# VHH binders against q9gzu0, part 19

Target 1, 229 residues: q9gzu0
Amino acid sequence: MGDPNSRKKQALNRLRAQLRKKKESLADQFDFKMYIAFVFKEKKKKSALFEVSEVIPVMTNNYEENILKGVRDSSYSLESSLELLQKDVVQLHAPRYQSMRRDVIGCTQEMDFILWPRNDIEKIVCLLFSRWKESDEPFRPVQAKFEFHHGDYEKQFLHVLSRKDKTGIVVNNPNQSVFLFIDRQHLQTPKNKATIFKLCSICLYLPQEQLTHWAVGTIEDHLRPYMPE
Key: E = the ipSAE of ESMFold2; O = the ipSAE of OpenDDE; V2 = 0.75 times the mean of E and O plus 0.25 times the DockQ between their complexes.

## First folded at step 10 (VHH)

Design f58 (framework vhh_nb_b201)
Fold by ESMFold2-Fast, scan of step 10:
Structure f58 (fold): chain B 229 residues (1-229), chain A 125 residues (1-125)
Amino acid sequence: as target 1 above (229 residues)
Amino acid sequence: QVQLQESGGGLVQAGGSLRLSCAASGFTFSSYAMGWYRQAPGKEREFVAEISSGGDTYYADSVKGRFTISRDNAKNTVYLQMNSLKPEDTAVYYCAAEYTFTWGSDTYTFLYDYWGQGTQVTVSS
């Protein structure tokens, strides 16, 4: 049972040991997987959560080492993320919106991304790292792969979205490798159909390789200001 | 590897009670939220109940007041106590490990894959 402060102290020591071991491991150096959730919304509409699975290991110029160093040097971030992990609740600061124009498989689309402060990015990385290491099988978010079969593709996607339960979660379908968390109000009006398709065309439009390149660019642009020396 | 094993299902008369168990292995159980979901033949899977690592509980309106979710971290087990069972509760019940975070006033839940086939609950009239 123990004191919650004692449990937090022990969890911190475990996480610090795991991060140190990961940093010192040459075998793991190029196999670090970063899982990031992107949230974006249309003007004056409720937010949607879009999770990108198998977001690329950003392994450019010791990127993993720099992130791990940043997390380690931020003891407060480690303490807060471990405390939140015990509650299974991650509380994030109000994010900033940034518009981004991307060429997505020959299509140009303007997107608004929700950007988290550095400490919240460190919390997300720390939690994903902790959960990944605690499991013999790392946490593996759902992945999407589609051949473009226009009519069936649209029906399958809308079916997944229509299965939103009362917790706000879109239940995962074994034939659907990507899920979105969308505010109920976005699903209740026909006027929001174009927004849903626009969001989902980005998510389900890219083959893994192009999604990889998009994700790298987005993550590097987002995290560049937060990377320590 | 992460594994979840459901048990305790069976045949019960309407108005009866049943207790389901889910044994977890391969992860730090006490650090995860746990949930119960169910799927009746020909229907979509629906949320039933959720318990956070801190003990906060959430229930679907259809089961609120009749079902109780609980956990035993020493045994790496989550339970669903089902009282006043109705024929409408007939379904395969699944256990899921969950990850939650809050965004403004909203809470979002991520599900992990199920390990087994679930456990069948049949309520006869």
Scores: ipSAE 0.000, ipTM 0.122, lowest interface PAE 15.9, mean pLDDT 47

Design f59 (framework vhh_nb_b201)
Fold by ESMFold2-Fast, scan of step 10:
Structure f59 (fold): chain B 229 residues (1-229), chain A 125 residues (1-125)
Amino acid sequence: as target 1 above (229 residues)
Amino acid sequence: QVQLQESGGGLVQAGGSLRLSCAASGFTFSSYAMGWYRQAPGKEREFVATITRGGSTYYADSVKGRFTISRDNAKNTVYLQMNSLKPEDTAVYYCAAEYTFTWGSDTYTFLYDYWGQGTQVTVSS
């Protein structure tokens, strides 16, 4: 008979094929609302805690449905964006749909965030989370990629699942929120120059149906203090 | 910043040996299965070998008995010892990290989580 290692390799290859098939199937039916919350810690505050400065409802992955419902056109006009920039807050550009990649279970719309230089901010914590549109099927971010563009600077990518420390990317367990910690070194810009972050891709867990309803309450309860009302 | 950096590639004569290394940083190495893949010009990436979090190893039939994968969690490094090299082993060799987690009775593996830039191996006849 065959070598045990050959049989295990065959089992692993079959598992990989099954996961890809599941990812492709779920991607076709993928419809969720994603939120990004920015928690700013001001230099003068000595607390270890961050205050929620801005919470932005971001997108569904159904680009055409969002356009047809007027969600993107009504919320992110040029005048609204200029007003937010004048307030020295995060500006949300109109999102653009990203093509699905074979190596991810789903892609969200591209979105640019503009952060103006603020000398009073010590750190920014970016919270990434998603809710299924119908609230019955929880999708949890596993990985997100941000592209940093500081005008003339080279583009850089930051991966959510990599643990560096509490000022970098934190690896989360399946039942917890995904946290991205961005310190001032990663937001370094010349005065009067904006920093652009682009959400390049997002990957989600492949939850089993029997586990998803249990996870929904846990995620929502955990993130409740950061959610808009 | 997640990084996988391959080294140890080069030119070698048929029947020779090379040892590839992949140094990992920016993630919890011990939580990931580590693998080696290769890509010859004009072809798709091909699986070569993997080592699981628990130390189990799996090999492509074309390299079985000639190649050995191993890992050192203290050094965050995965290795590929390549013996009895053949011209058809000529390719760019890539290191990959695959995240696997268990939730209840089910195990999930995420493909293509992290990839290195590759290292060229050329085997002359």
Scores: ipSAE 0.000, ipTM 0.100, lowest interface PAE 18.0, mean pLDDT 50

Design f60 (framework vhh_nb_b201)
Fold by ESMFold2-Fast, scan of step 10:
Structure f60 (fold): chain B 229 residues (1-229), chain A 125 residues (1-125)
Amino acid sequence: as target 1 above (229 residues)
Amino acid sequence: QVQLQESGGGLVQAGGSLRLSCAASGFTFSRYAMGWYRQAPGKEREFVATISSGGSTYYADSVKGRFTISRDNAKNTVYLQMNSLKPEDTAVYYCAAEYTFTWGSDTYVYLYDYWGQGTQVTVSS
């Protein structure tokens, strides 16, 4: 077994490699913007939520070293690590997928997040959003798969169904959301070790009948039960 | 104090059948979607079948027509009937409970996942 310092260095090296791969693939792999937000429910608090306004689509030019430095400098500091990860919000471009409006669109993207555990964390919530770039045609996430580096391999299948707005309003450039809720007791990873969440794939489908009529839910409405009182 | 306890696994000859059960306690079973997953040695855990709180079922392509998922809310139990078993079905089988609800007017949200310890299924030829 490696010591905690050895494991931390190994996790940082893995994050570095994945961030470089993301950066290289951004222009060609997907034709949508992806946002990631983390919500933590602490054992003695309702929830800890990053401000939704902080989640923006960005091209990362030099956040790799800043993220790695911040994580390296923090001793079991989950808050610092997550603040740095928010700076590496992904903008993906894959024009080829825009023409597949009747079938499942396979969008495979690997993203690793290093979370340094806090003893007071009860639950981790990972939120994924997508928006079809330069198009008013929505698409739906069918499934997302997560893998945990320092524990058993667990795959979570999630889908979000967007429905036509009740008033019949068409929304241009709609956002789609994927929700993953992980209770600490179900991670099967040591609570005092770094945890890497690996997003293995996102599958989307385009139901032809509903493409132009899907409504966009607000993040505040979806997260209200997890927001601090 | 949530618990999922699988049973019914064992050794069976190719072409045979097994029925797996998963007894649930510590939560309101009828509100949860229930699923079965499996993991073969050296491979990732894969989806097998799911049944919603309303009774709708969905199956992985590899098991369609051979496996049937069902539930008994009065007994807090979910079942997997496995017919025409193949050596490729050899794996540890896990049951899972997934809580979902509709949020706002247009979104379905999954809130909680619970997992059992698994039960071994071995198919010989």
Scores: ipSAE 0.000, ipTM 0.104, lowest interface PAE 16.6, mean pLDDT 48

Design f61 (framework vhh_nb_b201)
Fold by ESMFold2-Fast, scan of step 10:
Structure f61 (fold): chain B 229 residues (1-229), chain A 126 residues (1-126)
Amino acid sequence: as target 1 above (229 residues)
Amino acid sequence: QVQLQESGGGLVQAGGSLRLSCAASGFTFSSYAMGWYRQAPGKEREFVATISSGGSTYYADSVKGRFTISRDNAKNTVYLQMNSLKPEDTAVYYCAAEYTFTWPSGKTYVWLYDYWGQGTQVTVSS
């Protein structure tokens, strides 16, 4: 019922307004970086498990339009009766973050997530806004952990990791973890963002016991330059 | 494999000067931004200065005008010249290396310190 295309356009306009409001609230107080946006697709309707469907690079001219274009181009759909309203967006704000390397003590950064709180949505958009108080340091490593719950589904933990050439997203449940590391070389070279989205839309979902073995071959390779010698 | 070795620390009277050196090996030095951090007893580690692969420098407000960071790519070494030292400058000083990369727009980004040295003690007496 109704026109799904018209409702999708209305939802995208609401998202644009929210992105601009967020940008304006940060502009005068803190330096900020918008690294990427993640679009999660529910792997199973009865669980809070998600996979990354789209990765939208930011930190370019018109970053708001780049996010919106990525959501449009990914064929991100909303129920025909759903309109993306400011009141329907759950905003998560974490007060403290730590560096991935414990040797970088005192590095603090704020991140905000914007989520759709509706359980019947097959996809959610996680908009990552990285903000830090203006300081003498031109960059900051980030590690953050969020607990989120989507309706009656099991709680999930979302971790965000950031380093020179990679941004990772980690979802950890009591019995399972998802790690995704996005190689920034894919963001540096491609002219076609569909190629980036295809290459970056891979999540590894592992039971907790299997994670250690996988990490030896994958996570440690990604993090090795930042580990103590 | 990768090594950063600081030297030049020591005991100095307030108003004095010291020059720290950091010798690097095991990576392509010229591609990395280099930085200095310090940690005073009972305090968190704080930023002091950085120099990009292209030679741009940034300083903490507390050391601006007193400290100068420089690099010698032929010798794989970064330096910190510290003048007009104060008791508040007493700390262990650490050398750090971070990789720089080019965004599609041509902008270079520095994301994270990749390697750290073991530190060198600087003590400023009143």
Scores: ipSAE 0.000, ipTM 0.114, lowest interface PAE 17.4, mean pLDDT 49

Design f62 (framework vhh_nb_b201)
Fold by ESMFold2-Fast, scan of step 10:
Structure f62 (fold): chain B 229 residues (1-229), chain A 126 residues (1-126)
Amino acid sequence: as target 1 above (229 residues)
Amino acid sequence: QVQLQESGGGLVQAGGSLRLSCAASGFTFSSYAMGWYRQAPGKEREFVATISSGGSTYYADSVKGRFTISRDNAKNTVYLQMNSLKPEDTAVYYCAKEYTFTYESGKTYVFLYDYWGQGTQVTVSS
């Protein structure tokens, strides 16, 4: 037998868990934004992969607070992030993205993309903002709660695909891949300043059976006609 | 419809053992990674253990050497064997359907989860 206080706390925790589950099951009925913050270390020599130090996935309608939390968890200044978001916006529109769209499983959408160098050529912060509405493609909300995994997993890797003038980044998501292109000249932004890009992204929808190959085979297969070998 | 149902929780004394089970339905169980997470009162939910479709296992540092995750694909069930329990292990334990990918190097990474069960309470008395 336990004490009466322990039983009361157990009942309350069970109720909280049930309420969270109900909230999560309703996520697909509402407009939402997704935020992904990565801190990753760039590998020298033709970066096929970046080593990710931190991943902060967030799906919520409280966007401002969660961006601020993500920046803090990535050991960056909150005030600096807010100030840069208001002052320095670079729009990157590539007509080539539209021609690629026909041959990939997925669709193109605009995303806010932040590239933030950490005074180290080997470290970049990638902060992604996606806008979705219930009726808008390419994404629908997934019925999943997103939580930051606090260092208990092996380091996660992002697959980076490169062209002469463009770099592609793959962001992994349940049953989805987000493939972004950024202009190489913007990667040379001064290391003391973040740059915000608006760009066309390609969202790939992958069957679960292909997840083990997504970082190497599947994505290259979709993009190879548009990237020089 | 994905459904996850945990069982096997209860009250035990420090140093004791419990085995948790999670029965899964509504998906091809053998094709997915499965995980265990826990939440103590007033704390955020934290990772405990995961097992890939191929059988690779990963553990939180706080439970390594004490807990063992396993699966039975014929029964669509994932298990958590908990040994040498401490009062700090007191929490509601949740089963999760997880997302993984494996690089050509053979390394498997877990970074997102799809669905949660309702949870089962574990209480460790000192």
Scores: ipSAE 0.000, ipTM 0.117, lowest interface PAE 16.7, mean pLDDT 48

Design f63 (framework vhh_nb_b201)
Fold by ESMFold2-Fast, scan of step 10:
Structure f63 (fold): chain B 229 residues (1-229), chain A 125 residues (1-125)
Amino acid sequence: as target 1 above (229 residues)
Amino acid sequence: QVQLQESGGGLVQAGGSLRLSCAASGFTFSSYAMGWYRQAPGKEREFVATISSGGSTYYADSVKGRFTISRDNAKNTVYLQMNSLKPEDTAVYYCARDYTFEWGSKTYTWLFDYWGQGTQVTVSS
């Protein structure tokens, strides 16, 4: 029963209308170029750590077209795309709170798609986790500092800490340093290291009690080739 | 202007001792972690030791039990006491201003943001 092509076309038209209205609404308050869209393909096991190449930097001004293309190509579900639009409203203010919210990154039971603004003053690196509870692989402790002076970055280092109990995701240090929890294989692969190093976002910090489970590592020699001089 | 000046390097026989000093200026010394790093010819710089603003210390496994890092906030100076030196300890030793913070019972060490000029340590067999 029904017309599948007609329903699909109507759903796509609704999604286009919502994206247009949201872009107009955000253009008055926020620049789309400051957001990173993180999207996974349908029917694929969702894992941010294995799908870093699927992260769409809004700086290309092409994330709307990529979302619509994914829906047209049946790579994304319409429901997942609509949820992405709903979630980015919640994230517009969340990264600016200096208190841990149990309903945000590191404290939520499930995440699928999130958009975060970028801060031009403090360039912060993070890796988004879409399904943290589904990851079975251990994380490796790595130390690298991500620091900027007045928005200019003459030398950058990525701060990466391992997670032990699947609760940690991304941390903003009050002193403008960022902790990332990263899969060992993503950090060791040269392509993944280059991709991770280029990711920038604003994330919330974790409370003290969750940090006690984490190890402090030393600087990994294999990460040095990706540190700017 | 931030400046770090190392001293105390030299030539010593295996099993001997040296004490390195690093004089810091141009910043609030007591608010920063300080570290020591070393580099042998043709190799990358490696971590040796760090001391937090609160006095917590952390060491590379290769130097644990042999080296001691300490600081004197009144003199804006960080020290590295090196005992039981081995030929493998031969390197240029660099003082660094590190970002380190304490959270609960743990100290988290960041990479340095300023280096000194370095001081040569040579350990003969």
Scores: ipSAE 0.000, ipTM 0.113, lowest interface PAE 16.5, mean pLDDT 49

## First folded at step 12 (VHH; framework vhh_nb_b201)

Design g1 (at its last look DockQ between E and O 0.40; V2 from the best seeds 0.00; counts 0 for: grease 24.4 > 24.2)
Fold by ESMFold2, look of step 12:
Structure g1 (fold): chain B 229 residues (1-229), chain A 125 residues (1-125)
Amino acid sequence: as target 1 above (229 residues)
Amino acid sequence: QVQLQESGGGLVQAGGSLRLSCAASGFTFSSYAMGWYRQAPGKEREFVATISSGGSTYYADSVKGRFTISRDNAKNTVYLQMNSLKPEDTAVYYCAREYTFTWGSKTYTYMFDYWGQGTQVTVSS
């Protein structure tokens, strides 16, 4: 078995088996860097670019906890539960960030970006980079696109404008790779009660194997379109 | 394969009543919140009512006191009883599967993007 493709496949299968045994995510084996760009419609206006201070992979705990509860509370079989544990999906959460503007004091903060009502944003772009932990290798861009266009999330916000319960909402882009965690705030004005949708966290959703598939280029190369002057 | 099928719509005179049903399949119905949304011609789809997996209910202000949401977990069905109907209630009504969870110190609701054909409700004067 000297075939490089066969050796790589065998190594990946062994890693998957070990992770399932320890109930750990493949994502726990990587370091991450993530950036968020809010791209404006005005062609000459530079993006609002942020660096995520921590990329938090969600281990399959929530998924497994839900499955385990279902097994205890329903007629789920053990074999069905094991099949669900074999799915290769990871959630990468980004609740805190720091502005990359040079003229702003750089503090890590909870995400608090207002997405609606406003009409100046074209899209949200997330740039994800990874490497194996304890490696001297440079970070490489994950071969995936994470974009959420304004029209796609606005349509979903409009569905719930009349909904005044205190829960936040989660919305996803059409290809289900970006999930926005949104708080609803109600402001009182003399003429109207206004609702604001504020971004509180972003979650990237991708197959775990994608973390080992890298595109070409450096972090600098991929950030350049979004960099401030 | 998640499926939601709305039924029970029709034409009714103002002040009348209708009961909508939504049959659900392809998921563990009792684990999810269920909601009703509506879309009038030329308007965005809007929230009407939701019922949690535990039976707690919440309503839009425009329907509170007139509409009642309920569920039957044995039949995998959610209902919307609509009383004292007004012409402004005319819309296509859709049911939705919702998932409520806690992340950090805050609760969130995820609306899954599974919409069927809906059921038309028309309220005449």
Scores: ipSAE 0.487, ipTM 0.793, lowest interface PAE 2.0, mean pLDDT 78
Fold by OpenDDE, look of step 12:
Formats: sequence, structure tokens, C-alpha cells
Structure g1 (fold): chain B 229 residues (1-229), chain A 125 residues (1-125)
Amino acid sequence: as target 1 above (229 residues)
Amino acid sequence: QVQLQESGGGLVQAGGSLRLSCAASGFTFSSYAMGWYRQAPGKEREFVATISSGGSTYYADSVKGRFTISRDNAKNTVYLQMNSLKPEDTAVYYCAREYTFTWGSKTYTYMFDYWGQGTQVTVSS
């Protein structure tokens, strides 16, 4: 009788193969929870923690089809690199998120989070948890790091500051695991024109093979560093 | 497979001119915005110029009035005409693909979709 772990791997591979044939995502077999923490530079300042309302798993191909079926002849899928194209990557979309901190002004409701201009954020951290669908098992942390440092997305913001278009922008972290969908707003003040970048949604990129790679600990364990006292 | 290949870089004296080219393949070139970026040694990559699929152009303030981005869709090529070059323009210049897409009710521009290998531009004093 093969090693239980070996059996599981084989079963998973079979499932993957079947899903591929059906053009379905392995991610569809999971329930997801996601949290977003805005970590501030000031260590004494507690992070702003948000819970994602719904995590939507999408395969790259499905994503492309959805975009292409839509509005513009010039619409394309969100494919960031050759590596992503070559790998079976699942996109985990977080279109909406709600503040877990009701005590913070401006964080009481689901709203776009202003990312720029501001200098108090150190990084954005996304925590992803999953479990098999229809399982009574607790959510487990996905063993992947989803961080986007302020310097990295600011640089990208600065690149588009000179642009006058009204479209949103998508920026990504260096390892292309976190994609931020940003609403760019040009505000006319009496003195100057100001540009504001607001976070609208987040998309995480995860190789499908990593969907079953869980770290140890509970949701609470992993949220603890970001939770308000 | 998407490919971008830059050319035209080299050594030039201050005040001189260069024309960079980026040959694109593996995608419908006319449907994408194309951009130029540059990275100087020890510095971060910075935006230089972008041209939309419709021909709208945007420039970094540092190059505005000196650089001109253009495209030839028939040749699947984007160009960067660099005039009045300065030593501070010394960098590796990269071609990049950008595209606009709609997600939900909003339209977004994704930057840095694909990059070329870069071409070295050196401006001597």
C-alpha cells in the first residue's frame, strides 16, 4: 500500500488532470479566505486589517475569456509574464474587502483604500487561507508569501503620474504574486491638481501546485501580528 | 511567444541624438500600448515614454520636449527618438508592452506586461 502521502499526491494529480480536461481550476475545489493587512511604518501603529468578502478563483484562460467577451476589442487577459503563461496559475481575486477595525476613521465600511499619496504604509500583506470544499476542516494557511512593499508600488504610481488618462492601473509586486487594481483619480484643488491612487481590488497569483501547500497554524495565529490590541 | 527586442543604443556625446527601436512579435501589436523605460546603474527603472494603441503619447517630465515616442504598426515597431541627450540619460533602455482591459465595470491599464532585454545608451559629457 503506497505511502499515504504518495496516494494523496496521486489522487491530486488525477484530479488535476481531470480538471484540465474540463478546463476547470483546481482552485474551484477549495474554499478561500483572504485578509489584507496594511502594515504601517510606525511600529507602534497597528496594521489596518481587512477581510475579503469573497475570494474568486479564476484560471488565466478563463480570465482571458471573460475579458474578451466583454466590452472592448482591445481587452486582454491579465497575463503578467511568460512565466505565468507557462505555468498553471490560479488568480485569486479579492474584489471587495471590509475593515476589521471599526475604530479607525475611514475604515468602517467597505471602501477603496487610498494608497497614494501617503508615506505611512510599509507594505501590504495578503494572507490566504484555504480548505477543501465541503470539508469540515478548518481553514489552513496557504504556504505562500504575498507582500507588496510601499516602495515597489509607489515607483509604479510615479511612472503613471505624468499620464492624464482616466483609466485605472494595475501594479504588481516584483515576484508577480500580488496585483493591485488601482483607481487613479485626478482632483482639482484650488491650488493644484492632485492625483490620488485608490486600491479597488487585489488579485493574488498562485501556482496551482501550491494550492495544497499549507503552512502550520490557524487563521488567528497568522492574523495575530496584524490584529488590533 | 511575445518577444520584444530593442536596438539602436550606443555611445553618443552630450547634445547628440539616438533613435531606439523595439521590434515586437508574438502578439497583435496594434492593439497594445508600448512604452519605453530606462534603468541607470544603481537606480531603479523609470518611465520614459508611452504610446497608446491609438497613438496618444505620454512622457516623463525629464525627457519631455527632447524625446519622441512613435510607432509603426505595419512593422510592429515602436521607436524612441532621443534628442539633446544628456549624461543623465545614460541607462539601459527597455521596451515594454502595456495593455488596457476591462474588469468588471472599470477599465485598467496593465503596465510591464512584457519587457525586452534592453539596449545600452551612454551619453558622454
Scores: ipSAE 0.142, ipTM 0.523, lowest interface PAE 1.6, mean pLDDT 81
ESMFold2 (binder alone), look of step 12: mean pLDDT 81; pTM 0.806

Design g2 (at its last look DockQ between E and O 0.01; V2 from the best seeds 0.00; counts 0 for: pae O 7.4 > 2, placed apart)
Fold by ESMFold2, look of step 12:
Structure g2 (fold): chain B 229 residues (1-229), chain A 125 residues (1-125)
Amino acid sequence: as target 1 above (229 residues)
Amino acid sequence: QVQLQESGGGLVQAGGSLRLSCAASGFTFSSYAMAWYRQAPGKEREFVATISSGGSTYYADSVKGRFTISRDNAKNTVYLQMNSLKPEDTAVYYCAAETTFTWGSRTYVYMYDYWGQGTQVTVSS
C-alpha cells in the first residue's frame, strides 16, 4: 500500500534504472508527433503550419555519438557541461515535414523554409505530442514550451553575414529548448549579391521526464490557433 | 568552465602589423573550429576569420590577403596576424569557439555561446 503518486514515481524510477542498464533512454519508449508553426506578425494572417514526418530521437545516455551534444558542450563552461551531461535528456530532430494546407496534396520533403531576409515572421512554435509506444491512447501535448522569436535568431544571423564559407549554422533560443539548423546560400543575380538563411532542420531539447508531463487538450485543440482557416 | 582570453591588441600606426592571440581552456581545443570577430564603435559585430579543426581557413572579404588566422593545438591558442593595418580595422576583436558537425549532407557550425572578452585594436593615421 502507499501513496499512489509515490508508487508511480518509484515505478518510473525503476524503469529509468532498467533502461540505463540496457543503455536505452526513456524516449525510446514513446511515439512522437511534432508540428511546426511559423507565426506571422500580422495578426489576421494564419500561421504556416507543418507536420513533421518523423521525429528522430537522439539520446545522450546511449553510446551513440551525439553531434548536438558536442555543440551544446562547447556553449557552456566545463562545470555547466557536466551538469548537462548528468541530466537524462532527449534531443528530437525534425529534418522533414509536410504542409498542413488542406487544399494541397501532401508531400513529405526536406525542411526548406527561408527565415531571412524577411521580416514578417514573429516566431517559430513547435508543438510536441507523445504517448507510450504500442498504446491505443491518443497523443497528448507535452508540457513544455518550444518557441523561437524572430529577434533572437536574427541577431545570430547578423553576426555571420560577412562570412562567405558554405558552412551552415546552428542557433538556439534563449532557454535552449529549440535549435535551428540553418543553411546559408549566397545568391548572385544580375543586380545584386545576397545571402539568405534557410531552415533545414529543427531539434528540440528537453529533460526526458517531461515526456510524461502532459497538458490538457487534444492535438486539434492545440493546433487550432495556427490552422490556415 | 570554458574560457577564451584574447591578448595582443594595442595602438599601431597605419600600415603596421599586430598579432592577436586567444588562449582557450575548458574544452578539447583540437576538436573545435575557432573564429575572430570585430566590433567597431557604432557598428554591429562582424566576422573576420575562421579556422577549422582540420586547418581550413576562411576570411571576410575586407581582410582577405592582409590577415592570417592560425592555430597551435599544443598551446590551445588561436592567432590572428594582421598586416597592412588600416584605420578602418580599428575595433574590439573577439575570439569565439565553434563546433562543426555533419547532419544529413550538410556541415554546420554552432553559433558561439563562447566569446572572449575582446582586445582593443586602434590603428592611427
Scores: ipSAE 0.081, ipTM 0.546, lowest interface PAE 6.1, mean pLDDT 77
Fold by OpenDDE, look of step 12:
Structure g2 (fold): chain B 229 residues (1-229), chain A 125 residues (1-125)
Amino acid sequence: as target 1 above (229 residues)
Amino acid sequence: QVQLQESGGGLVQAGGSLRLSCAASGFTFSSYAMAWYRQAPGKEREFVATISSGGSTYYADSVKGRFTISRDNAKNTVYLQMNSLKPEDTAVYYCAAETTFTWGSRTYVYMYDYWGQGTQVTVSS
């Protein structure tokens, strides 16, 4: 078979063809709520909880280029990416999020969140809730686990650090359910140079058939472990 | 249980000095940046000063040159020495523990983790 670049191109073409055939998404029949909790390593420290402003279901793989960019940047493997793109999954995009900490100045506004360099985060947890559109029923928790541990995204960050001239990167958790869109920024002073990784957005991947799989409990029940004081 | 307890506030004449203290407990003090904020009547809470876990300091322009923030990790205490006080410095002063990343002149605030109840500072003309 052809060189690696040719193989990648062929795979991409096949994926595009497959995605074009998918014109309908079950996700369009649901309303969504999403919360993001940054869980800290210190047990006494309460989690940083954020509410997503709007959850955007994606019918097609609109982030294919970003995912492939991540592959090119060696953030994750081509094989795993292809497998993911071939699955009948719904992408739930979280472009904006706001802190639920009302006791802090400016928490009502959208915040930039720095993921690196820092070592105080244990994991990122995303909580997804949904209900049928036009329903008067309360939101129900989607029965899926969305966690991204610090060690798993840090190793990807460190790998990217060795590469020059990359600003936007995508990292994903091992089970490919959580994708973080990251902005790499270089900070420079006359004396020093440093790199930071800023979280721009999150995208959850959920098999379409799981959209109707709900767990028990209310939003409050599921947020309680992460609720700020 | 996490606790931040401010003390040292009171009534002082313009040009006078006060030293605020904030005693911390219930968390790893040395790992946190500590900050002072203040809220005057009818105004929003505003930043006053911060000191990183490593001892780097940053001040609001309004207090620069007059206020000094310091910390004693052995005592789990952060201080705010306030000199040359002005009537406009009248406010409730709050102590906060936070995680920050400072690079150059810019401080990136990760999270405000804990807040005290505040101590009243009143500067008379």
Scores: ipSAE 0.015, ipTM 0.288, lowest interface PAE 7.4, mean pLDDT 79
ESMFold2 (binder alone), look of step 12: mean pLDDT 82; pTM 0.812

